# VHH binders against a7h7h6, part 7

Target 1, 199 residues: a7h7h6
Amino acid sequence: MPSPAPSGLAPGFLVAAPALGDPNFAGSLVLMAEHHGEGALGFVVNRPGPVTVAEVLASVDEDLRRAAEANGRAGAPVLVGGPVQPERLWILFRPGGIGADAEGAVPVGNGLSLGGSRELLEALVRAPRGDPFLLLLGYAGWAPMQVEREVAAGAWVPLELEGSDLVFDVPLEQRWETAVRRLGLEPGGFLVGGGGASA

## First folded at step 1 (VHH)

Design v05 (framework vhh_vobarilizumab_d1)
Fold by ESMFold2-Fast, scan of step 1:
Structure v05 (fold): chain B 199 residues (1-199), chain A 123 residues (1-123)
Amino acid sequence: as target 1 above (199 residues)
Amino acid sequence: EVQLVESGGGLVQPGGSLRLSCAASGFTVSSNYMAWYRQAPGKGRELVAGIYSGGSTSYADSVKGRFTISRDNAKNTLYLQMNSLRPEDTAVYYCAAKRGWSYTLTPSEFDYWGQGTLVTVSS
């Protein structure tokens, strides 16, 4: 668990607002894994990348790729988690029976954990009806006070992490809109008026 | 370019203390998982202690209660305080770093390693 003070944004989500201005981040939903006086770290959880789970697994182990195909996991996109270290693979997963005690994995909170070990990846892939997971390449990083300034400027709107369904159960293309509605805002009103209407 | 430079190793008698330092350049100690490993003559590398970006720590059973891992963010330096040293603590000690939380505590999965610093515990 991230330290409470000066942290307030992790664990949680940042919902991209029109004030952000960057078209590459329009409609982004960021899971915040860490926020402290030294900076912040998060992952964009609604941006599909150029490679599939099968393609990543094929580079690791062909038997593991076949296991993913047999268990229905091969065709999912690996997400673009952010611009920092785009070659690094991360695993967001729901800690159920498998992976809950995986070495190197850390709880994010409320049914969500972060890891990246080969052993965790193998365990998750080989379980026929195991816990859901997302593979991500790269992460989003903020310097000290940067994310606080961006939130104060209205570029991002914080949303509490009350469960893992926004990461695993809501379809990718609906995650931003669903997050906006959970803020009590109407997506159309949020885009053109910054929350003039509430749900 | 990322560099990790260890210092503080040396010869010490059983029961003595040493503090190892790992000075980092080209990346931020406070934002990454860091660990101390050691390799005794004729053995493989073993995890001694680790510290996560959020400050949580872990220790090998053989060193619990004797060793303390810590960071100085202003100096961008990782430390290992070693107390009540034993002859079996004799090893080359390595500083290791991973970006974020994306890897296990397995040596082959660390992104960066220091050159090592020798600790000898003998009478």
Scores: ipSAE 0.000, ipTM 0.151, lowest interface PAE 10.9, mean pLDDT 79

Design v06 (framework vhh_vobarilizumab_d1)
Fold by ESMFold2-Fast, scan of step 1:
Structure v06 (fold): chain B 199 residues (1-199), chain A 123 residues (1-123)
Amino acid sequence: as target 1 above (199 residues)
Amino acid sequence: EVQLVESGGGLVQPGGSLRLSCAASGFTFSTYAMAWYRQAPGKGRELVAGISSGGRTSYADSVKGRFTISRDNAKNTLYLQMNSLRPEDTAVYYCAAHTGYLPSWKTSDYQYWGQGTLVTVSS
């Protein structure tokens, strides 16, 4: 029996269990970008925030807002990626014509990349039928050994990142339910009897 | 007292190598994204390389394949290995710390800055 590795949850998803007592994460699906001995970092990918892509772009550059509107990109919600640094904008994208090696961008895995540069945002917005992208504000962070403890306690269930459809293609309100079904579980029956997570 | 102290700059011939170090103190280094910025004479500061709190790296196009950023959290130290140096790499190199996941392209997002170390590439 090998000891639990300090890495292994990224790239992948964490599916919030009904027993999770934190209302900020109830029913959430988290894309895990990093997991190692120093902690873990991810993004909630199914929580719409109060602003749209157009509203964020208007605060950055009116020309970008107009380009997004012209290209049908403006109406999507910007997601709440997590409680840490809620003012920071992140770009999650699936590269096609826009390189995963764009300045400041890093690969997450399975063709999925993460960035935050204005140049990347401009390139994605200005492409008429460009690569899928998702804007997020903030991220979810875990201290060393914290995410491992929460998984062991049943607060989160790991799910393999087999594709990016849970990030870009499945409707927001169905992502958690779809992830639960991919675990081989029925959402209505998932962890029946949970009353809240404890450390 | 928060400090970032760069070292390792100097004069080097084209094609040469230098390793820059940035010693951090007074904050929880391991939780910060770190970056190397540079400022050439008469220009603004530009991002050279960044490293997340978890060790994921990013590079400016002009330095990809030549420079390597790394960190040692046990020593609270950030490094930049610079190979195949060119005259256009001549600049003051700055260490910077940011609380975000990825190093930012905005200098205003960085909470802490070092004093800089001069790199001169000339024959």
Scores: ipSAE 0.012, ipTM 0.361, lowest interface PAE 8.6, mean pLDDT 81

Design v07 (framework vhh_vobarilizumab_d1)
Fold by ESMFold2-Fast, scan of step 1:
Structure v07 (fold): chain B 199 residues (1-199), chain A 122 residues (1-122)
Amino acid sequence: as target 1 above (199 residues)
Amino acid sequence: EVQLVESGGGLVQPGGSLRLSCAASGFTFSSYWMAWYRQAPGKGRELVAGINSGGSTSYADSVKGRFTISRDNAKNTLYLQMNSLRPEDTAVYYCARGYKPLGYSTSQYDYWGQGTLVTVSS
């Protein structure tokens, strides 16, 4: 039974609708991690940034950069997670192996967890057989009742979280299109536009 | 839905004691470090005490030896035992969920409760 409470959009995705007005979110797929009375928090999961995991790790710890290179993790892009606090680094990862016991890590749902500790990053990077993870800079935030208004206005289309494949398995360039198809819509006719969230 | 609900504030005389409680829900409480912050009238928020998932504690210099932070993971509850209270301890006290961002030397806190008022006056 669907919850009628304001928390109903997390865990889940918001799919940006075409021609809705914020360039920060044009063609985006947002993973919703929190939705409650104080607002909502999510991450754009299909927007690669200009830097790699190795480049971010080099600025933090040279030993971690070397471990990432040795374990094949160095070349992945760090994603642009959203416009709020763009210098804050977040970790989306698949629990079940390394990192499930990390301090500060929380389940998002259906094979996804969120963290941000250096200890978690080190554990994931140093593992010779790595569990999937993404590094993201920044997040998408909504004030109380804001995301509900934007969904009602057609800026975002909610999609249920059915596993973590849209985050880890589907290629970045295909994530929005795949999400649109899962909504029962055909993406081939869509003009790319934007949707609203915290600037 | 993440919720932090503080209780136990009130009016107390200098030298008195209070115990604050914070009831947590909507997340795995035992996995997070937790903290108490306070904000006095006309001042910014300051960290009072912190406790990590393993039970290690830290305190602001102004409260060391007087305040004790503790947690009960079975009850999803954070506590602050406040002894030898002073007028300078008058503030709204906030429970906070901890997060240590990458590249920072200090902890950050991403969720706060509504606060509970502590007034120390004769």
Scores: ipSAE 0.000, ipTM 0.135, lowest interface PAE 12.3, mean pLDDT 78

Design v08 (framework vhh_vobarilizumab_d1)
Fold by ESMFold2-Fast, scan of step 1:
Structure v08 (fold): chain B 199 residues (1-199), chain A 122 residues (1-122)
Amino acid sequence: as target 1 above (199 residues)
Amino acid sequence: EVQLVESGGGLVQPGGSLRLSCAASGSIFSINAMAWYRQAPGKGRELVAGITSGGSTSYADSVKGRFTISRDNAKNTLYLQMNSLRPEDTAVYYCAAQRSFGYLWKDSTEYWGQGTLVTVSS
């Protein structure tokens, strides 16, 4: 069963370069979920928002918040996934025992899955020490050819998706730096070099 | 913004077949549950068939065995294959995409197409 040749930037990461002028994405690490002729879609996976998982769940279902607390799932921040549709809630998770085939769950690639259903969130929250997950509000979107132009201009550096540790295991504050090191670069040197400016 | 555009409606005789298509061009198609609804003259909108992101299907009793819902995630397209059509299948058919959450799940929203007319008559 040959795999089709990987094409585009999804699945994968975009690592924000110092040349990136948009303050919404400075120092960000973006997980790319879709990249095709009609555009691209991804999620910033290292930008904590102002609310926790428990606070989001409490607004929806107090029983679900209590289940999250009981199972050690409630303390994490909900991430700012990007500026597009900031009212939409997304679930990134690593399937292992729960949720891989639940409604609303699709593989992103290399051990990551994406969903958006209440049933999926309930299954993940209610599983004692179940699969890791992140809640995100909003997404990052690009028009046709836009992300390709931004990469060519040095605003973003693509990084292959190898496992899910940058999303779930590496602490939020270290994800961008760790991604830079996986590009074979020192963060200090990368920061000075930038996408177009010399040191 | 999800844009849903239906096509494939038309006039068919009883016992005939028709395939409806719905092209989605806005958000991540592959994670949305998708459905076909219809509204016959003088009736409310009714769910005809649904398909989850995982491919699980459901059908109204009136269409089971005659209609087949399917999706092509690579083309962001939803289909409804309609066989053994009856005059009572005459309706405007609507494509819908479910959004499971608004912020904090307070409001559910659905994206709707504009509809495509199916007329079954001799």
Scores: ipSAE 0.005, ipTM 0.267, lowest interface PAE 9.9, mean pLDDT 78

Design v09 (framework vhh_vobarilizumab_d1)
Fold by ESMFold2-Fast, scan of step 1:
Structure v09 (fold): chain B 199 residues (1-199), chain A 122 residues (1-122)
Amino acid sequence: as target 1 above (199 residues)
Amino acid sequence: EVQLVESGGGLVQPGGSLRLSCAASGFTFSKYAMAWYRQAPGKGRELVAGIYSGGSTSYADSVKGRFTISRDNAKNTLYLQMNSLRPEDTAVYYCAADKSWYDTSGRPYDYWGQGTLVTVSS
């Protein structure tokens, strides 16, 4: 199945460089879900929010919260996915038993899918084996040509999506450093800044 | 044209029972999550009970053990069995169907009925 974004920076990651001055994105690892002529859409995948999965579910459906607790899903943090529409819930998941074609879900690439429906959330929470999933509030958005200009200016460094471990398996607090190391860079040296010029 | 038509509301004594029905048309009923909401005089609209396309159910704490939500996909109909009714259950009850993105503040439903009035009093 091809990616829903046909070219450019999606699917993939953007690794925030020290030159990025925006406090919303400092030290961020962004998963890029869409990139086309009309703009780009992504999610910060290493920024824990103040609430857990259980707390979000309890505000909507107490039976679903109990199911999450029974299946060991309740304690995970819901992430801050970005500053745009911070009230919108998004679901990143690795389709196992549920399938990439669940209603409202779209494949991102390399075994990673994106959704937001209540039916998908319930299916993931209630699954006895539990496919990995990550809940996010809000997203990161870029106007036409904006993300391309920011990459050219050195604010972001693209990293290929090689599996989904940076989204589900690497601990939150280590995701940015792990991504920097996968670029062949030392995190300490990258943070200090090596004096790289914009391309 | 999408339609949700509620029926079964009325006046009942405290402790009584009512069964609400919602007849759905114009969409693939079996693929939608369905819910009952209510709006009492002087307060906002609240979720009462939900039933997902797969049959799983959820209830507001105020109605657990008293109300039962169910669906009949062959008849495109949603039901709410209301037992041990209390004066505070007095409200307009709305049927809703949802295919939209989930929202943590309680999601708006894509389709709404016009409502049916339930009055619990002597």
Scores: ipSAE 0.000, ipTM 0.147, lowest interface PAE 10.8, mean pLDDT 78

Design v10 (framework vhh_vobarilizumab_d1)
Fold by ESMFold2-Fast, scan of step 1:
Order: structure tokens, then C-alpha cells, then sequence
Structure v10 (fold): chain B 199 residues (1-199), chain A 122 residues (1-122)
């Protein structure tokens, strides 16, 4: 019942390229949590959804919504993590102390951990410290060999996970561009032939 | 921080009665569906009784008419009144708080107590 060991593309990012034809992922930055023989699992980390953390918490427990408001966590958007199971809530967080013992929480690597339990959500929301977390609905999934084929075709460009700043610190609307620059590329040049914009 | 603490289990003769209690803390009890599950030796966990936020109840066929689930929102406590107990009712009884679709499957419970042993024997 442990997750399969990651390989190759996890932990890391996939940066959507103009060659990617899937509208679900155009202009996306995907954090890769798992990559193994049975496939891959990741989360789009730059796509805000229509609801806030407070709105999701209100649907769970009004006490949790009040705790989030009191601790300054209520106003952040919940992200669209991907098209698979869009009703399922996922939590990306720094593993610095809160939730380290939560059931089902797993290290992604380089300052990131992944969970999905209500207990973890409550612990993070109630913590006054301000350890960052990100809520996502749904995930991105790939069948065996699928993500490898898409990378080989130039649809995705892998980027090493240097740290958690692209997930928690860089503004949402700048994450894709910042990731492209970390690849050593200019965003405008990267978009050549795909409707490129000045950067 | 979330805690469910069961009490009231024990040894009782066939035909006897027990009342189980589950004291809840660390969440808004009145906002959640609650349930009692049991696990007999060598069996999986089975749903015994459920109660919604609004007070609607449901029971497993094996306990219907003998067991009554209830809640006291002022005391943050869930109860199971068990009458006409049978040897087949021998199990560890667990209190559970029902999860939403956001966390796990629609049938998954998000918080569980440690359980309380009920033994029905002569």
C-alpha cells in the first residue's frame, strides 16, 4: 500500500511547451510527484480555480473556515491540479513540522510533501506559524510510457526541483515564465511559432 | 487534535444491554454525519448504525430493532444503545466521523476512535 518509488521525472517539474496540443495543460507548470513503470502523477501548480480556501473549508467545517480566517489563510485560491478526479482535494506543504506524522502524507522531495487527509488539512489550517500549504482539486495522470513519449515529442520540458519556491513563493501568474527562465530559455523565444508574446 | 473516545463496552450476558458513548473533540461535531462500526474476530469492519447531521438514522439488518443510535450536539457525544445483545454482537465497536467527497471515497470515514470491546457470553 506504499506508493511506487519515483523515477526520472519525479520529483521535478514539467513545463508545457507550444508542441503540447492538450488544452487542459496549455501554459501549465506541473509538479511531478510520482514517476514509475505504472505511469506518473503530478499537479498543475499555476492554475487558479474558481473557489478560495475559505469556501472549501466552509463546505467541510465552519470552525475550520474561522481558523483559516484568523490565521490569514482564507483568501488564497484553490488550484485546479488536473483533470483526473476533480472533486478530490490534495495538499502540497512544506514538511517542516506540521503533518509529518499524518496518515498518507508522503515526501515529494526538496522541501515538498503531499497529503490529502482531513486531519492534515486541519493541522495546517490551525497552525499559527504560517508554514505554507497549497490546496488543489484533481491531478494530472499519465499511463505507462505516456509522459516519456510526450517529453520525447517536445510537449513537456523537464525542470529540476531546486526548492519549493515555484510552488509557494512565486506568484501564480509568473510561475510558468519563471520556470522557462530556469531552463535557461527566454519565454518569448520558447513560444516562437506557438503564438509567442514579448517577455 | 481531533479525538473520538469511546466508552461503555464490557462483558454482558446474552439478552443484556449496554450503552456506548463517543466523546468528540477538536471539530464542529454538529456539522458531521457520525457512525458506529464493529469488527468481530476474523471479520472486516462492518457498519452498524449511522446518523446524519440532521438526525436521520440507518441500521444494519442484523441490529435493526435492537440498537438505537443517537447524538447530543450540546455534549458533542454520539451514543449507541444496544438491547437484546447476542453472542454474534461480540466485537470491537468504533466511533467514526463521516468524510466528504473532498477527502477519500464517499464511503470512507475520516476520523476513527480507538474502539471499545463488547463481549456477549454466558
Amino acid sequence: as target 1 above (199 residues)
Amino acid sequence: EVQLVESGGGLVQPGGSLRLSCAASGFTFSSYGMAWYRQAPGKGRELVAGITRGGSTSYADSVKGRFTISRDNAKNTLYLQMNSLRPEDTAVYYCAAKTSRLFGSPYEYDYWGQGTLVTVSS
Scores: ipSAE 0.013, ipTM 0.223, lowest interface PAE 8.6, mean pLDDT 80

Design v11 (framework vhh_vobarilizumab_d1)
Fold by ESMFold2-Fast, scan of step 1:
Structure v11 (fold): chain B 199 residues (1-199), chain A 124 residues (1-124)
Amino acid sequence: as target 1 above (199 residues)
Amino acid sequence: EVQLVESGGGLVQPGGSLRLSCAASGFTFSSYAMAWYRQAPGKGRELVAGIYSGGSTSYADSVKGRFTISRDNAKNTLYLQMNSLRPEDTAVYYCAARTVYITSGGTRYEYDYWGQGTLVTVSS
């Protein structure tokens, strides 16, 4: 059954439809960075990849790896941001003392910014103050009208981006569950009525 | 893999009692609302009783006061105690786990997981 496409998918989240709501079967939480007539671009923000920040930095510059270790920035996993261009590195960060005015960085909204330059990476890594950031490899991309069709088909539930805590503060394995609760839903629960018709 | 396995059905005389059980596996049972449905010959499937993850219950008017739904989260088991059974209670009884979500456009989606069913026959 066709449904109207939701408006305002970016900035925001797409919450993968829960088959059961079970945290063991929790789907993807996607941060939507762009949504327009030419398509959409987003990042899965709850899927840890096989490498750490330190391992990615070692491939760029061993001095950067040492700086990250010295400043406590090296141990976090690099996330799998999506299946498109899995070799491309992206930086999601909360601008503060460092990186707020970085060249090439663009605001996503509500205290969240997106970049990919070596200059930004170095500034964030060398900052002892700890402006939050995530490194992601790859992205999720949708052709024109594709994400709207997937939402209408029930694959994704939109959630407004009110703040960046789902990206930086909530533990990775709890992000989908927390997003579902923000939709006013229980991750494992469902509404049951005694007078309901059978389906 | 989600599995729901019903048991406890059988032949019973009018006025008798049966207790149905549903053994759940493959998901975090305590986090799920659960339900019992039934399908009588020649009729559609109808909701009999439901229980939320927190323990609140609901019943179809036709069974209210006679049937009791309950859950044991330590055993991952759902129960339906059926008392004062009537010939019109004859049906295949199904255990179900349900997820509901709503899009920002107001579209409601319901996904159910079902057991294979257990037959209850009420006759003399």
Scores: ipSAE 0.000, ipTM 0.103, lowest interface PAE 19.4, mean pLDDT 76

Design v12 (framework vhh_vobarilizumab_d1)
Fold by ESMFold2-Fast, scan of step 1:
Structure v12 (fold): chain B 199 residues (1-199), chain A 124 residues (1-124)
Amino acid sequence: as target 1 above (199 residues)
Amino acid sequence: EVQLVESGGGLVQPGGSLRLSCAASGRTFSSYAMAWYRQAPGKGRELVAGITSGGSTSYADSVKGRFTISRDNAKNTLYLQMNSLRPEDTAVYYCAAGPSLYRYLTSPEEYDYWGQGTLVTVSS
């Protein structure tokens, strides 16, 4: 089975810096799933979307929506993973539990796996005490050399993927600040790095 | 940029077999979701078979048990083995590549790269 062979920035996180300027990514924490000569692909993991798991599942399969309600998963937000193909559903999950080792899923690293198959979705939704998972709509994409240039320009700061807690355990609204602190930086000091009157 | 070139199409009698190949340029063939689509005269493009970067496969109901999709990452080549061919399999067959490593791409617009197509004619 050929695994994706990420280079440099994947697997890992990109932490948005004030210099970024793109409103699609302001204050974001991006999980990098691929980085290679043809570009890069990642997911914003700290941006709740306007819809719940139940609402997305209802559009896919009413039986899956009912299973999510029965298992207490219906009310969780689906995340906005990025601006590219915003109706495209992805599944980020913790491997090694019930419903986690499904066909078509691949390891990202350090307690994180990525999938998108309907079979994986069904297995995770139907497991009442299964591993944590996130549903994401859309992704972040970079052309060849683009993400490397953005990092060199100070728009993104790379952070190693040491575990899955930033994705599953840290509250959404605290993920960016927690990532900044893991870089050895103070969030307040980082935010004023733009040289403006911003607080 | 990925370039896709299909080959192996031709005329075959009902019940016969053909193997299509799709040669891809680019260092990261192994990172793409790949598919075979077909388009019969007067009809839209339909998905025949898909394969993820990890090798998981999906098939249209009309071809299940008859067609096999596979990939050779060392040769940057996608294959479609077509057995027990029927007149209704007559179509131009297209190779497609998309950015997703981890899921089947279900709509033609999700694929960024397409080959020129290869004609398969099943006729007595």
Scores: ipSAE 0.005, ipTM 0.209, lowest interface PAE 10.2, mean pLDDT 79

Design v13 (framework vhh_vobarilizumab_d1)
Fold by ESMFold2-Fast, scan of step 1:
Structure v13 (fold): chain B 199 residues (1-199), chain A 126 residues (1-126)
Amino acid sequence: as target 1 above (199 residues)
Amino acid sequence: EVQLVESGGGLVQPGGSLRLSCAASGFTFSDYAMAWYRQAPGKGRELVAGISSGGKTSYADSVKGRFTISRDNAKNTLYLQMNSLRPEDTAVYYCAARSGTYYPLTSWGKSDYDYWGQGTLVTVSS
């Protein structure tokens, strides 16, 4: 008797289980931004890429790079958000003083918003006190019913999005382990008990 | 008023060529990523080609090597050069725009694109 896949995986997290066979997602924590009949879209939020915010901004506008340096934003890593469209820039942010009404920005839920426009990037970078933001290249995509099947098979464990600290505040290296503990599991036991996807 | 107006569609024989144009107005074209989608009779809408604000391009596997997407920011115009056309290329072709710094646009459709054109029909038959 197959168990039905859970509905409404967005907004929320998917925590990669040891049984997950795809090396692109081993040990990952994925923020789910969309989940509907046409599929699902999410972002790996614990995988630093090879470039910094300053390097990405330099490719867009030298003036924006200088603004990021002046406002202390330049040194942060840009994350690898997933294997799909790795040249596409995405902006996850926690709207507060600015960016809340930015053109093209969409609420994800629980105080998180998603965008990709140059206008949003400029507004976030130029604000001295600003809103927290995370730049990502690429995304994780699932065809219709695919993520539901993977969750049902135990490849991913859903975790409720209670706040945005796993996206902005918890150090990158600790995000997966912190998420596992929030599931009520011990990370070492979870890793050993699962058998393994190879890297 | 935001508008995307496609042109250049028509009837062409297999092996022929067409160039589609999409004239954009009402927004800062150079800041937007642009795409061509198509919808064949009885099929869903699919991404054909995308181009970022910075000029980086992407293509569906079925059109790689045959189609070329390009843009002219001075004219606020997006192009699709279609060569070696096949009967399976028969579809309504749509121009789409999304605010964004990089390419490509996703194939999710509804939540990814800010603006859509009216479409232009391309028929490939003898």
Scores: ipSAE 0.005, ipTM 0.175, lowest interface PAE 10.5, mean pLDDT 80

Design v14 (framework vhh_vobarilizumab_d1)
Fold by ESMFold2-Fast, scan of step 1:
Structure v14 (fold): chain B 199 residues (1-199), chain A 123 residues (1-123)
Amino acid sequence: as target 1 above (199 residues)
Amino acid sequence: EVQLVESGGGLVQPGGSLRLSCAASGFTFSSYAMAWYRQAPGKGRELVAGIHSGGSTSYADSVKGRFTISRDNAKNTLYLQMNSLRPEDTAVYYCATRVEYTSGSKTWVYDYWGQGTLVTVSS
């Protein structure tokens, strides 16, 4: 009745507010891939997992792991994309390069696409060119109206997707801070006297 | 789950010293401001000392010159060195994360709390 149908959060980022207490999302930067009346889907893009690209590839094909090592791809961490389906592997990559026409690849927008096929993974790993990709395990999901309620409560701050640098170029440990600054805010501040015992 | 576990409280005579510790887990400790609060019997909680993520400190007037707040980011630990203790310092001391940011005229401030550690200063 009062609230319009949501449609404005994808493609874009959700920046975890400093006050967000959920340990799955504290200090996170989430890329929103889908937002509609049936819910939302996104990926945490600044949470390194315990394994590298090389270790995941070794479980698929040892020759593919060697190709990643030869092309300088082996040492990158596989990210924890979120708590839903943590065994599912996702590939974030730039459209217009290798795999742009891959079956099952879905445009996210503004220079980003999602895939999950072995053929896409092999093409990206074996390419000697510097086309970037991220491997993620799992995703973040929201029920209908849930992400809108969390934004309204101040748990998340939306940030427009302006290019793909926060996904591929900014170092993982700096992505949340960089996103907060792009909102015009100062991360992790402490206000002397703003609820304290002295001015 | 954000967890803050205080330790180091106890019974001490006036003029004595205690060092409180707060072990933090479940969040990126180095990115957040930290604070010590206390609550004396029959009173509300009051801010005792705060430390910014960058190391800047602030103190309540009642403890300036006697208490020192510090942090060890490598150990995810917050400290409060309490010297020249007085009977009026008797309270439960709480570790808290204190974070704020401002957009326009609006400021968001949130505190996460530990369970507390009792400090008794008696004659």
Scores: ipSAE 0.000, ipTM 0.102, lowest interface PAE 19.4, mean pLDDT 77

Design v15 (framework vhh_vobarilizumab_d1)
Fold by ESMFold2-Fast, scan of step 1:
Structure v15 (fold): chain B 199 residues (1-199), chain A 121 residues (1-121)
Amino acid sequence: as target 1 above (199 residues)
Amino acid sequence: EVQLVESGGGLVQPGGSLRLSCAASGFTFRSYAMAWYRQAPGKGRELVAGITSGGSTSYADSVKGRFTISRDNAKNTLYLQMNSLRPEDTAVYYCAKGPWLGYTSKEFDYWGQGTLVTVSS
């Protein structure tokens, strides 16, 4: 497990430790998109919200909602990305040629991009190949030095972004446990304050 | 590179009208919510009017019924038609690029340099 330097937490994950008392983040896995002297920005990637992709798309374009249903994408939950600006919509996606050069898209790293535009959403929804994307409402924000203090206090455990599978391929309900195992820890042992074997 | 260039400000008497324009470049204008903010001398920034990518509009209570926000996606231009201007409308007016997809946030993520509107007799 690395010892992150200032600006070293993005791109990467923060795995919520049992000591974390904030109910907005208990048991969460946060994708860190930005970390600098002015603060940090991330998204909780394992918390389903109350609305589906179909419901969001219906408010934008009914034809787009129908396209999502035809492609099997309509029933997915839109995630609660964090408590800041809960009305702001974000798109996490794996650029497979669609959206790789999309306006406003920012590479996060290792085959993961953050973006948002109507054109990108339409392209991803209408893609016949099923390239994965995730819609999120809101984000997690940290003031200058706040996330560094929380990591130092043991509230969060950093995990390298080695690939995008924790965001798109691992089931929502298993993402935190899978991240804990990738830290070399047993989830049950971690929850009760024990350590995992590194062997 | 995102660029927003405001124009159309000036000195006008109370009861007069002005039309502000914002020329946008460096992004797909039609896909983003846009807004007009203002900042009067000695005061904080105030959201004046917003328009979603789909064309839905919102206004501050202080300007509702007097100001009209509109967009021309073919010209990548945002407009603010200001009627029945009052001395209290004196401010620097800023064009702002908004959030994704017509979902509105209260925080806009890019601002132009501003255009000065002075309402004085």
Scores: ipSAE 0.005, ipTM 0.182, lowest interface PAE 10.3, mean pLDDT 79

